# VH-VL binders against Protein STK_02290, part 7

Target 1, 225 residues: Protein STK_02290, of Sulfurisphaera tokodaii (q976g0)
Amino acid sequence: QEQLVAVNELNENLGKVLIKIARDSIANKLGILKINLEDYLSSLNDPILNKKGLAFVTLETYYGNSTSLRGCIGYVEAVAPLKEIVSKAAIAAAFSDPRFPPLSKGEFDNIIIEVTVLTKPQEIDVENRWELPKKIKVGEDGLIVEYGILYSGLLLPQVPMEYCWDEETFLAETCIKAGLEPDCWLNNKVKIKKFQGIIFREEKPKSEKILIIKPSEVKCKKEEI

## First folded at step 2 (VH-VL)

Design e19 (framework fv_emicizumab_arm2)
Fold by ESMFold2-Fast, scan of step 2:
Structure e19 (fold): chain C 225 residues (1-225), chain A 125 residues (1-125), chain B 107 residues (1-107)
Amino acid sequence: as target 1 above (225 residues)
Amino acid sequence: QVQLVESGGGLVQPGGSLRLSCAASGFTFSDYAMSWVRQAPGKGLEWVSSISGSGGSTYYRREVKGRFTISRDNSKNTLYLQMNSLRAEDTAVYYCAKETYYYDSSGYVDAFDIWGQGTLVTVSS
Amino acid sequence: DIQMTQSPSSLSASVGDRVTITCQASQDISNYLNWYQQKPGQAPELLIYDASNLETGVPDRFSGSRYGTDFTLTISSLQPEDIATYYCQQYDNLPLTFGGGTKVEIK
């Protein structure tokens, strides 16, 4: 449990287990499933799931031919095993995302669950801040912006792909997410970190078919017209 | 085990130069910001300088800016402090310190979790 | 610069006594304060981070608390190995600043 989960250790079967952990944790909280969550998680003995990990859980409402964001919460602290982090993130995404009301029992069959497992964030270092856009790659990197301990913001690797942003726009939007001016990345007191990830996603609500998505495979929404 | 070992301290006259080194082991050196913290004899702790994990971003207290240069060689797991135009008030034990950082429910944590033994720099005529 | 004012500068107490050290920030720093212990002739060691969180391996007799811009380090039952100078440090903004230190001695 002391070592961090590496993205390349995760396969389709583990992705299915992560999605199941998320689904079962939400179902238990809704009263659809009646389990002791601690006993449930303790029964999962896979060595990789018992390593410390970082993850986000995203929930989307499914309409057949489209989806809309319903919740998204995650953890970037390597303080607990991946199985526990996914469970906590799923519950938080469903019931504690301040942008949305708590998920209702009637919505459970109509949401898609997505789990993104993250690598450990690494600080990006440049002496000339104008070179920062050249040190990140849309389709590969997620970003964290930190200014002291007052301000912090994080955007997942798939976000700039979904919104058709270039690297400079991605930096600016992460600054805004942190509560800072869009050019905050030019300030040498601001820390910029990058991380990578792998995405596991239900094809449709409750699907046995779990998609493995690399951020580079996420289509720009502007191409859809 | 995680360790930091400083070297390079000594006696130097005002206006002279010294280069301090800090050898790191037991962790992935390039993942962590590193700092120099000094302590004058019988006095308190004073932050001097910090460097980001890859070495691209450096920060200094105002009294040493332009005279001191912090740098690192990640291939050698070594942190450096080049000290030029030394003054009597720079006399201190210089500690190498590893910065631990992460997000938690209260915000961001940023602390010096591992310290070296220190190396004494004496600036005297 | 954020000024950290620490009090008292020194204190003398008996083994088993409750010891309280205070640190005051010149402005709101939220919980962004660490406490360090420096034993005679040794390097500092992290005791408490984020105002009240105990570092791994630190005895549970140590605790930290915050009220506004006032921070307190408490040793519930002083032991001989606790003879040291204690420093607070803010990490809200650069430059990073330390308190002046509190020297704790046994009577």
Scores: ipSAE 0.000, ipTM 0.430, lowest interface PAE 17.0, mean pLDDT 86

Design e20 (from e17, 14 letters changed; framework fv_emicizumab_arm2)
Fold by ESMFold2-Fast, scan of step 2:
Structure e20 (fold): chain C 225 residues (1-225), chain A 124 residues (1-124), chain B 107 residues (1-107)
Amino acid sequence: as target 1 above (225 residues)
Amino acid sequence: QVQLVESGGGLVQPGGSLRLSCAASGFTFSSYAMSWVRQAPGKGLEWVSSISGSGGSTYYRREVKGRFTISRDNSKNTLYLQMNSLRAEDTAVYYCAKGYEWLSGYDYYGMDVWGQGTLVTVSS
Amino acid sequence: DIQMTQSPSSLSASVGDRVTITCQASQDISNYLNWYQQKPGQAPELLIYDASNLETGVPDRFSGSRYGTDFTLTISSLQPEDIATYYCQQYDNLPLTFGGGTKVEIK
């Protein structure tokens, strides 16, 4: 099927399945679960999960009343069915995020898993670069910054909500994430793309309660003065 | 046939220690979470501790945290509970319980098979 | 912690009577609830798993049901061998918690 998974066709039951795919893929890699991953994924017969999709998996260490980032990897090209993308992203977030050591067996029951399903990134077309902040909406859009082959950065739509950024700050922070200066978005050789998403998150480690979060519903991790 | 057999219970003075064992057979031991549940004489069931199939994650009832240690030896199909600094309120029959058989086959803390129990008496 | 409130604490009924035992969770636990039967001097045995599924070997006079956070164990026709204490237990979240138990006696 040529069409991508649309965020509006995902419901709570599908979100639970996506979280389970992520959890089981990590457990299998840790040796906690003994499955043939290819057979496991092939057994999942849902028309929506068999459509190509884009997703990020975020892992956070749980401390009761707070969490800290433990891994975050995803895919922004529609190269495989959503179920396969979530599985690959989960494994990569746990074991291949260069900011962190590989996840250990002892950590498995202490992480929260979050799956963000994305729309296809679209380049923002403007006549004047100073119009870019007006074409972006905090609480709706995630951003990608690309410069040549070597410089790229992505921030998910919940990130500017968590840090209480405005649109101009969001652009600057995405430039920094790409390894560029904060004003990189004013350079006409830099590509700026936006995308939307929907978030599925465990309430607590291994919880059967899966939260459905729209980026606009995410609260600041720091208080605004 | 799944079977769990507890041992190691007995009479001990307050402040003493005991080590309980649970010998498992009839299932792939390392694939299932295991729990200890106790029952004081004439009272209800009370969860004590659980351990994941790999042994990487352990959980404790608040009143035993720091005094009890749950562990497992998957090569011997045996679950353990090391009980230190025992108190009169720890007096109970201690049951070993197997985690539920789950769709994904990973750790799960529901209990479908129980051992016969071993009595621990802490006498002052 | 998830609190499991079980009622009644005890009951006496005649052979052939329908017996109902209720368990209420302090929050949504989906279907992650087991019912156990404990006969005097014996270990608990699983009767019902995932709120409404009958364990293999358990007589069909036993059934479980759920409505929101309210769970019910029903014995459709009480038999002498059903004299026991019954416990509900949630396994949605840690710490695992049990109901206080219901002692069933025959008149």
Scores: ipSAE 0.000, ipTM 0.398, lowest interface PAE 18.7, mean pLDDT 85

Design e21 (framework fv_emicizumab_arm2)
Fold by ESMFold2-Fast, scan of step 2:
Structure e21 (fold): chain C 225 residues (1-225), chain A 125 residues (1-125), chain B 107 residues (1-107)
Amino acid sequence: as target 1 above (225 residues)
Amino acid sequence: QVQLVESGGGLVQPGGSLRLSCAASGFTFSSYAMSWVRQAPGKGLEWVSSISGSGDSTYYRREVKGRFTISRDNSKNTLYLQMNSLRAEDTAVYYCAKDLTVEYYGSGYTPFDYWGQGTLVTVSS
Amino acid sequence: DIQMTQSPSSLSASVGDRVTITCQASQDISNYLNWYQQKPGQAPELLIYDASNLETGVPDRFSGSRYGTDFTLTISSLQPEDIATYYCQQYDNLPLTFGGGTKVEIK
């Protein structure tokens, strides 16, 4: 009976290992690193990394003074150990995010890698759908919106902080992300789930300094100059 | 390498039943939504049904709802389509197709990146 | 249902020609449109997803674009291996719907 990785079990040293797993998995796929990935992951014997976990990997192109989204893929079901999930998410973010072309070898040194480890999503049940905003906390919760198989949208807990959204706006934007109308959360056939997370992020491409970020610490985007 | 291999097609009389199977390999089957798409002889493509990676959510085109049942066995990496009360207009090549995006990827987006070779279903007396 | 109107239904062109196929949605579907290629006797293959993104392994002579509810698939220089029927498909709403197909032949 394996338990799920808890966010509070993760420290700076484990965050560095998760970032390294993401970096090495991408490098291996690009041919920059030549390893047997299965053997590499099997060599990681930390008990926490061997627990089942959920994670997203976000890649951003670094321009010195700014960054732009380059890929973001993750898993929200406990199907594999955290080390394997981060490896799979990194490869998927780099090569299988349909919003972007596959990452090229020339981009590898100019990408910032961010790993968000998630708690298990829990469905929010309310008698009155208008109570949903009261059950969600910006700065703590990420959201999932599901309507059957074809409509699903997820926004990580740092996203509403970056855009300074309130809870109702966060629900509406997650509906839009799912391909639904912004008031989709009022439809009782639409499932709303929430989860929490912790963020590990390279300070700059390939930096040895890994930042630990709580979603509540993320500041609003600066206005365009 | 991703492979989808279909079976179970054949000739059946109107009102009869058939069960189609699609054996999947080369990807983590349980992480991807799967669909059935059909093509009548000399005609275009028509979506029939979709199922989530977990199997908990299913969708159907109106004309097959209540007659067809999509299901999957993730332990066997196999997708199924149970077809009951078959009609002449159900005559088609049936393709299984894989969603490009993993479950909970975030955008509610479903291009079909791989298709099986198809299996012919003929409903005739 | 969202209707996808594809034109032309067929065309004949010479090797090296620029070929344009259009697909019109009956309502706004944003960029939620894919293009598939089906060679005679074969299963369809994904060419372009999200209106303009080229699938891995697809030659760069293929491109997709959007203007409102009008979508265009362009083959910049037609090759013999491009003989096929091409389909657009929307995934903005259920049921998923395909265009009627455009059969491309070489003169």
Scores: ipSAE 0.000, ipTM 0.449, lowest interface PAE 11.1, mean pLDDT 85

Design e22 (framework fv_emicizumab_arm2)
Fold by ESMFold2-Fast, scan of step 2:
Structure e22 (fold): chain C 225 residues (1-225), chain A 119 residues (1-119), chain B 107 residues (1-107)
Amino acid sequence: as target 1 above (225 residues)
Amino acid sequence: QVQLVESGGGLVQPGGSLRLSCAASGFTFSSYAMSWVRQAPGKGLEWVSSISGSGGYTYYRREVKGRFTISRDNSKNTLYLQMNSLRAEDTAVYYCARELLYEGYFDYWGQGTLVTVSS
Amino acid sequence: DIQMTQSPSSLSASVGDRVTITCQASQDISNYLNWYQQKPGQAPELLIYDASNLETGVPDRFSGSRYGTDFTLTISSLQPEDIATYYCQQYDNLPYTFGGGTKVEIK
């Protein structure tokens, strides 16, 4: 069994490569690039990119001074090398997010691509469920809620920062994301997992400048608007 | 004292419909999830469906999903199971049972109501 | 689905005997298992919840234990009123699943 990519192994240059993998995978699927994707991925020989990893790709439509969500899909099981996971997540975010129609060629130059690389989710151990808010940290942790095999929800670590949530609200919103009542985290059958991450984001569509964002650096939307 | 009383069972033809009711008393009905558990003659217990205290979330075993609908009226302290497209294999005593916040243990059960699906 | 394999399917014992009923989960369910008693012609009653916690009003001759995915219900000294079918039930995951039941009879 192989080790997972650690978020502290990822630097600006690797972040640029991950964004490029996402952008090129989408462009290839749209017919904008005409490459053999398997050959393309095989040409990426960086040992870190060849370690198993977990990642989400988020697409946002860019309006100059604002953005809106356009797609977001990821993987929380270490089933393939990071380079392949980012490629698959990018394609899924663009074409298979059920909340949105498939991305069109005309949109390609107007989307911002963001890649979040995740640590392996770990179940939070508590004897008393009321201690759960004390075991998570807004600005550091993302959350997964699982109830059986039918109900699951995940919120990335930047989400509670964007919406100015405290830890209890973050738990409740993740329950709602899973399709459960907001107090689902009090139920002993519901599994609560936490993970951390690092964010790589285009400054603007197709930008050569890639931002490295820690979740704690994401500004509360209520304070900015 | 907690009491659950089922009604609405009977003999029905295959493809028919029945609505079961469970009248609850002795506790704050809206604070508890409620479930239906069935038992075919001479056989074991089989969970059918559960509903949250608010009624906002419902769960079903695979074989009844789309045919059965669990619901509740908290103002009347009553749980329901609407059973459509009934099959011979649905023949069973249907028990109403109480559970806390999906904690999965059924601490009080009704006496059951018999549903027979036969031509 | 999580499968609950209960054994034996039936047993006959004498008053005062120690009776053991076993339930095996097809996967790890932690302590999320309950035991129920069903007397002939009656509704089931909760005996034990969370693998080893005795429900209020249940005699202390009943006990539950866990070893890995194996769960045991023990009746330390069988009484005539204990003639019933006993069921285990997991609540780690939906659908909730019951064991096949163990019918306890007096010799």
Scores: ipSAE 0.000, ipTM 0.418, lowest interface PAE 16.9, mean pLDDT 87

Design f03 (framework fv_flanvotumab)
Fold by ESMFold2-Fast, scan of step 2:
Structure f03 (fold): chain C 225 residues (1-225), chain A 124 residues (1-124), chain B 108 residues (1-108)
Amino acid sequence: as target 1 above (225 residues)
Amino acid sequence: QVQLVQSGSELKKPGASVKISCKASGYTFTSYAMNWVRQAPGQGLESMGWINTDTGNPTYAQGFTGRFVFSMDTSVSTAYLQISSLKAEDTAIYYCARGEYYYDSSGYLPFDYWGQGTLVTVSS
Amino acid sequence: EIVLTQSPATLSLSPGERATLSCRASQSVSTYLAWYQQKPGQAPRLLIYDASNRATGIPARFSGSGSGTDFTLTISSLEPEDFAVYYCQQYNNWPPLTFGQGTKLEIK
């Protein structure tokens, strides 16, 4: 009965609202903004924001000429309206990403916020597992790998673009992310799911200008894994 | 604000069944997984699994398949644990606990709110 | 499944002393490790999550540290209300979520 947010119904104005939700949620948690978060979110009555959605929030520290990852957390089950998911993901990215210490008040003006809204993941059905690289597209698809009830891993659609991976490398790296061997995607007991997304990103910290980025537009970084 | 309220204690004979409820309030029920934890008398905490409150899909830890059923009713914001064919070794306090998802970490947020517990005693 | 081993099983200290509790995992859990406090007749209470982050309302005397397989919960100066059983929990490899067997902190 609940309808999901579709990527194509998100425009620049909604992207600005999503970034604002993320920034205000973090500011409220830091004590920079003093709002009742539930009242704030309930005041947002756009029909699209009230549909269930899936999203990741990425935070990057801004150095003028470069950025570095500062947090990235999201949700791939449609458990709440998009506005609430973005708020939750932003707080989690800032304070609960175990790779980093909690974001401090002094960092707030020096981070770039990025919101990626995702389509619902769909299992890829193939007769022959060797066809899997042909059923995914770097620059369009993110991947989820699941094995039984113990192992899972997810990589966003922009990740293989950033690292200049091909489809087979993308499958292998998602297997590694799940805690499995790189060739896990050849095991017919392993589920491979794909999803798409659209990215909204501040051009610089606290910018009024919000960029709309398709994963295919993300630049290749010269990083090695 | 956030509260998890469980049903009262139960005294059952071996072979009977029991259904424990956990009523949530103060938050959006479907935004968090509901976890079940068992504590036998004088023993530590043992995770039984959880239910995805949006989809209704349960996940059971090893040892809690078959006789144990996680279910829910979103209309009343309540999760349920049913144990069939009760055995003496099922005697324990059963807790419900709220857990939040996030996927990038290959895990999810730990249990930030707990029910008060329901004592189930299985005795002949 | 990942096995969490807590040590010591029982720690006897006086108010004002520093308590150090250990939790070791059979394989790496990165930083996905939480600590809980349980008093007799009460539900557990979340103290620390993601190895080192204090939960809302938890006093500053509680701190967590560690990553990989070795984790520590420290109470810098014991108060009378701190005497309880403490459990660690990993949520890196789930299901199952696993708890340690507990450390009982008791008054000398």
Scores: ipSAE 0.007, ipTM 0.461, lowest interface PAE 9.7, mean pLDDT 85

Design f04 (framework fv_flanvotumab)
Fold by ESMFold2-Fast, scan of step 2:
Order: C-alpha cells, then structure tokens, then sequence
Structure f04 (fold): chain C 225 residues (1-225), chain A 124 residues (1-124), chain B 108 residues (1-108)
C-alpha cells in the first residue's frame, strides 16, 4: 500500500545489511546466534529497509572453486517491510525448501548467501500469445507462470543468463518449472508476469565483501568455453 | 571526535538511589545501541544489558532486573543507568559502551567506544 | 546464558615472547567472539571482532583464531604495553552479552 522498495534505491551498504539479516536469521534459528530477532529487526531504522519489498534468498554450498544450490525461497507479495521479508526468506530457504533437508549447524560456515530484491510482478498483456517472447528481455526480466490455484513457477532474472536461454526458451522453462508443458505460455488461461531485480551475494562464506550483480552481468556458460 | 563521557563518581549509603549519565558525541546517537557493563573491585567485566537507542527499549541481563533501569534522552544524546535501593554489592565501576545497532556497519564488530567509567561506592 | 572460560587465569612472560590465550564457550558461538584488552584504571579496548578480524588501530602482532567453542588470542611478540588483562566476549547471545573471566598477562 505504501511505496515499494525500488531496485535503484539499494546501494552496497544496504546490500551488506540485507546479507547480514539473512545470515543472522539463519544463525538464530540454528541456535548459533541467540538474539531477539524482533528487537534485531526493529533496530534497523533505515527508511528503505522499512518499505515493503519482495526478495528471494538463495543458499549455495561452497567447495572453494565451485558451489551447488542448497536452498532458495522468496516472497512475491509486498506484505511486509523488506528487512522482515529477507529474514523470513532466509529462514525458509535454510529450513523449509522441500528439495533439501534442513540446514545443519555444521553447514553454516560453508554456505554462500545471496539476496535478490525484486520489483512487483506485472502481468504481460498481448493480443496474440505468440508476441510474448517480444515482451520480455533476457538479462532484465524474471518470469512467473500461474495457472489456476495449483500451478505456479518462478525463475529469477539471472537464470536465463546462466543457461544461455533466449526469450522463448525462458518462457518454456518457466512453464516446466510451474509443472506445465513447455508451450503453456500459449494457453490464454495461463498468466505470465515479469519483474526485475538486483542481486547481492557473499564473495565466499561469511565474507565482509559482497558482490552487487545486475542480471545482465551474469555470464552465459557458452562464453566461458 | 567520537566519545562517551560519563558522570562523576558517587558515594552513597545503602538504600539510596543513583543515576549515572553517559553522553555521546561525534556520531548519530540513535545508530548505535548503548551497553552497560559493570566491574566490581578486583573482578572481571559483567554485562548488565543494553538499550536500543532507536526504540528506547531496554534489555536486561539475568541479574539486573528490578532495581536497575536503562533510559535515554535523544534530545541530549545521553543514556542513563539508574540503580535504586543501593546495596553494598552494587559497589563497582559502571561503563557505558556503544555497539552496532542498525547493522549498517560491521554487525560482528563489538564495543568499539567506551565511557571512562563511573565509580559507585555504597557504604555505611 | 553462554559461559566463557578463559585459560590460563594468569600468564607470566617476558617482552619479545609469544603469548597464547584461550577462550572456551559452553556452546557453539560460531565466529561471534570478540577480544578486549584492559589496563589498570582504564576502560576496555576492542582488539579482535568476529573471532579473527583485527579492530582499527590494533597492531599486527595481535591475531585471533578459532570457531565454534574454542578460540585463541595470539600476541606474536610481546611489547611492554601489552601486559594487561584480556577478556573474550561472546556475541552469539546478543543482546545481552557475556564475558569470560579474564586472563592476566603479567611481566615475568
């Protein structure tokens, strides 16, 4: 209801705070950091962090020169301040991602934390569904596919960059993510939404240095042959 | 210059009350929490708790509920520790120390700026 | 809540020697551990934060190590001004905090 956090309001210092919120929330749930989380969050008085926001937290297990996905959960409805959303997403990514067991204390010092802050998803309206690939841009847009009340899937803006997809492949893969056939985006009953984002990521587990990544800056695998 | 300046030493009789001030300067008062730390003669450091300078909410360590009150006045950038019904066991040096509050700086940093300490002596 | 045990209680060394001070936590504090130095009649001074990071202005001879329950403060070559009491502090239960009982580093 109030203004949402805009991606361009977020700087390096705020990105560091978002990573720390995620790290500390997970540590608190593991019993490693025994803070009152409510007091912790209430002490964050930056006006940007107190605006409603949308975010995903991604956890990756770190192996020195490589990483593997360990959890990823987020929120696409602007129901709470960004600081609270990042805290909740971090806890959910660590303990409630159904693809993985709950994160253990022994893993805490070996994960990289990434926070992606999103703009509000907007439905893409077209006269002809075949125009949908022309209304999205790889390197800028993430996608959401929704069909009825049971089928939905989301892919973050960096995903099609990582996999070297074009716009039509991106639509198809988001349909598959939703549990639908690859051509689901041609069905008039399927809703397609797009959003943008900015990525804040630890350089290595628990590093004070964070990376600020625009989705367009994510390298395609085929360019690293 | 970033500094915390505490009020002067106090000599009190048992049952009296004392109010210690800790005046901050050189930084934004509400951006850092204020911790209170006690050190009895010849003893180590003992955390008493802290006050969230942004919200005004105090948090007390287990032994410091009841007779001890943390408060603040943002208009003068000052934190206060009040001890009521003083006992001989309250004889100690009381320190205020700032700590990260907003997490905009290093969350893991620690108490980087301390007051000079206020000696409170409680005797007959 | 979290108890920190420092050892030894007193360490007697000469200038130029290496000092190793230990701090053990009753439960894991990950890396949320700080070290302070206190000289007689003075307020404590922050030396190390997040187990191994040297605070601003602290000489390179001071280093911290450890994680979980076992932590060490090392002074590679003692200077006369280093003879003081050293405290570890857990920041895992924050706020409030707890300190170890201190290790007194004294000149031999």
Amino acid sequence: as target 1 above (225 residues)
Amino acid sequence: QVQLVQSGSELKKPGASVKISCKASGYTFTSYGMNWVRQAPGQGLESMGWINTNTGNPTYAQGFTGRFVFSMDTSVSTAYLQISSLKAEDTAIYYCARDVLEWLSDYYYGMDVWGQGTLVTVSS
Amino acid sequence: EIVLTQSPATLSLSPGERATLSCRASQSVSSYLAWYQQKPGQAPRLLIYDASNRATGIPARFSGSGSGTDFTLTISSLEPEDFAVYYCQQRSDWPPLTFGQGTKLEIK
Scores: ipSAE 0.006, ipTM 0.557, lowest interface PAE 10.5, mean pLDDT 86

Design f05 (framework fv_flanvotumab)
Fold by ESMFold2-Fast, scan of step 2:
Structure f05 (fold): chain C 225 residues (1-225), chain A 123 residues (1-123), chain B 108 residues (1-108)
Amino acid sequence: as target 1 above (225 residues)
Amino acid sequence: QVQLVQSGSELKKPGASVKISCKASGYTFTSYAMNWVRQAPGQGLESMGWINTNTGDPTYAQGFTGRFVFSMDTSVSTAYLQISSLKAEDTAIYYCARDFGEYYGSGSYFDYWGQGTLVTVSS
Amino acid sequence: EIVLTQSPATLSLSPGERATLSCRASQSVSDYLAWYQQKPGQAPRLLIYDASNRATGIPARFSGSGSGTDFTLTISSLEPEDFAVYYCQQRSNWPPITFGQGTKLEIK
């Protein structure tokens, strides 16, 4: 029996714990903290954190009035407890995102950590594929495109907000991410799944204040990656 | 610290089979797809397909169905390419390469490569 | 199948010069194009992904540009170690992933 973390059971206090797990996992890998990570995670007894979950961790370099992407890795299979997934995603975002060099010790105090917890993806079934844009809501839904035994393309729910896309553009861009033509969503062999999420984000590096952000609240920022 | 280490060169006769290994280290094996790319002597790069390391599902490019089999073993973080009924035209360097964007970001770009395995098929 | 055509087939330049390598796709690949460098006897090395993003560890002299069907790899000032074969690669059409035929950058 799979018991997944629901977005509506996550509150500010749990968001703070998720950010702390991400911070401490990275700090331990950098040698800033000297902990046994397995023992650390085992000490976290909150029942919600011990349910299986899906999450992405995003790191951004902080410049006072702006930020730039520094790493982003996540998991969409319910294979481990949320606490473990956030820890793994944080380490991967910091050290194994191939777009960036591994995070250095000197950068640790200058990054913002963001954790996005996802709902379980659900396939969208339509009789007429042209209805797909009407079954998706920018500002609420993230998308996964799957074709055959190939791997999938995924875009988080905040992505179409950041790039000011409409639903049809969002479908097309997710098709391209999957290695398919932009109109792949018209092919009935292609599976389209949607999911929702909630975002927990440091207000500034290492801040006590953690923001709870709904994807619909994300501003249009066409220039960001 | 990410490394892909492939098995050594193989000299085979036509009709034999070969199994090439690609051992991954320095990252979570199941988080990234593993691609196979072939390069015949004096030729360019040719994609053979990939294996989804999370599910174990292979995807083969045109021309690489039948005799070619992608597999993996998560317990040793190793991907395998098996070629059966070897032909002279299979002589090539075979590379494994990691896809960095399986779930998020840009899939099907090859950020880390194995050193290559030369397979020579001669009578 | 999307066909990638690289030009020129061979480019002869001297160290210190600017190199400009082209890759043309038979149909739009949006920004889903990468560039690789391969030296004799070595595996390819990722230089640029998503048309213009430099991969980890790649020197600043390498840059990529273009979108749709026309793409360019630029090396602002050639170093001796830059003389190699360069390949473009696309992922916008499923299967197969396709590479260009390569441009050989050689010493003049």
Scores: ipSAE 0.000, ipTM 0.398, lowest interface PAE 17.9, mean pLDDT 84

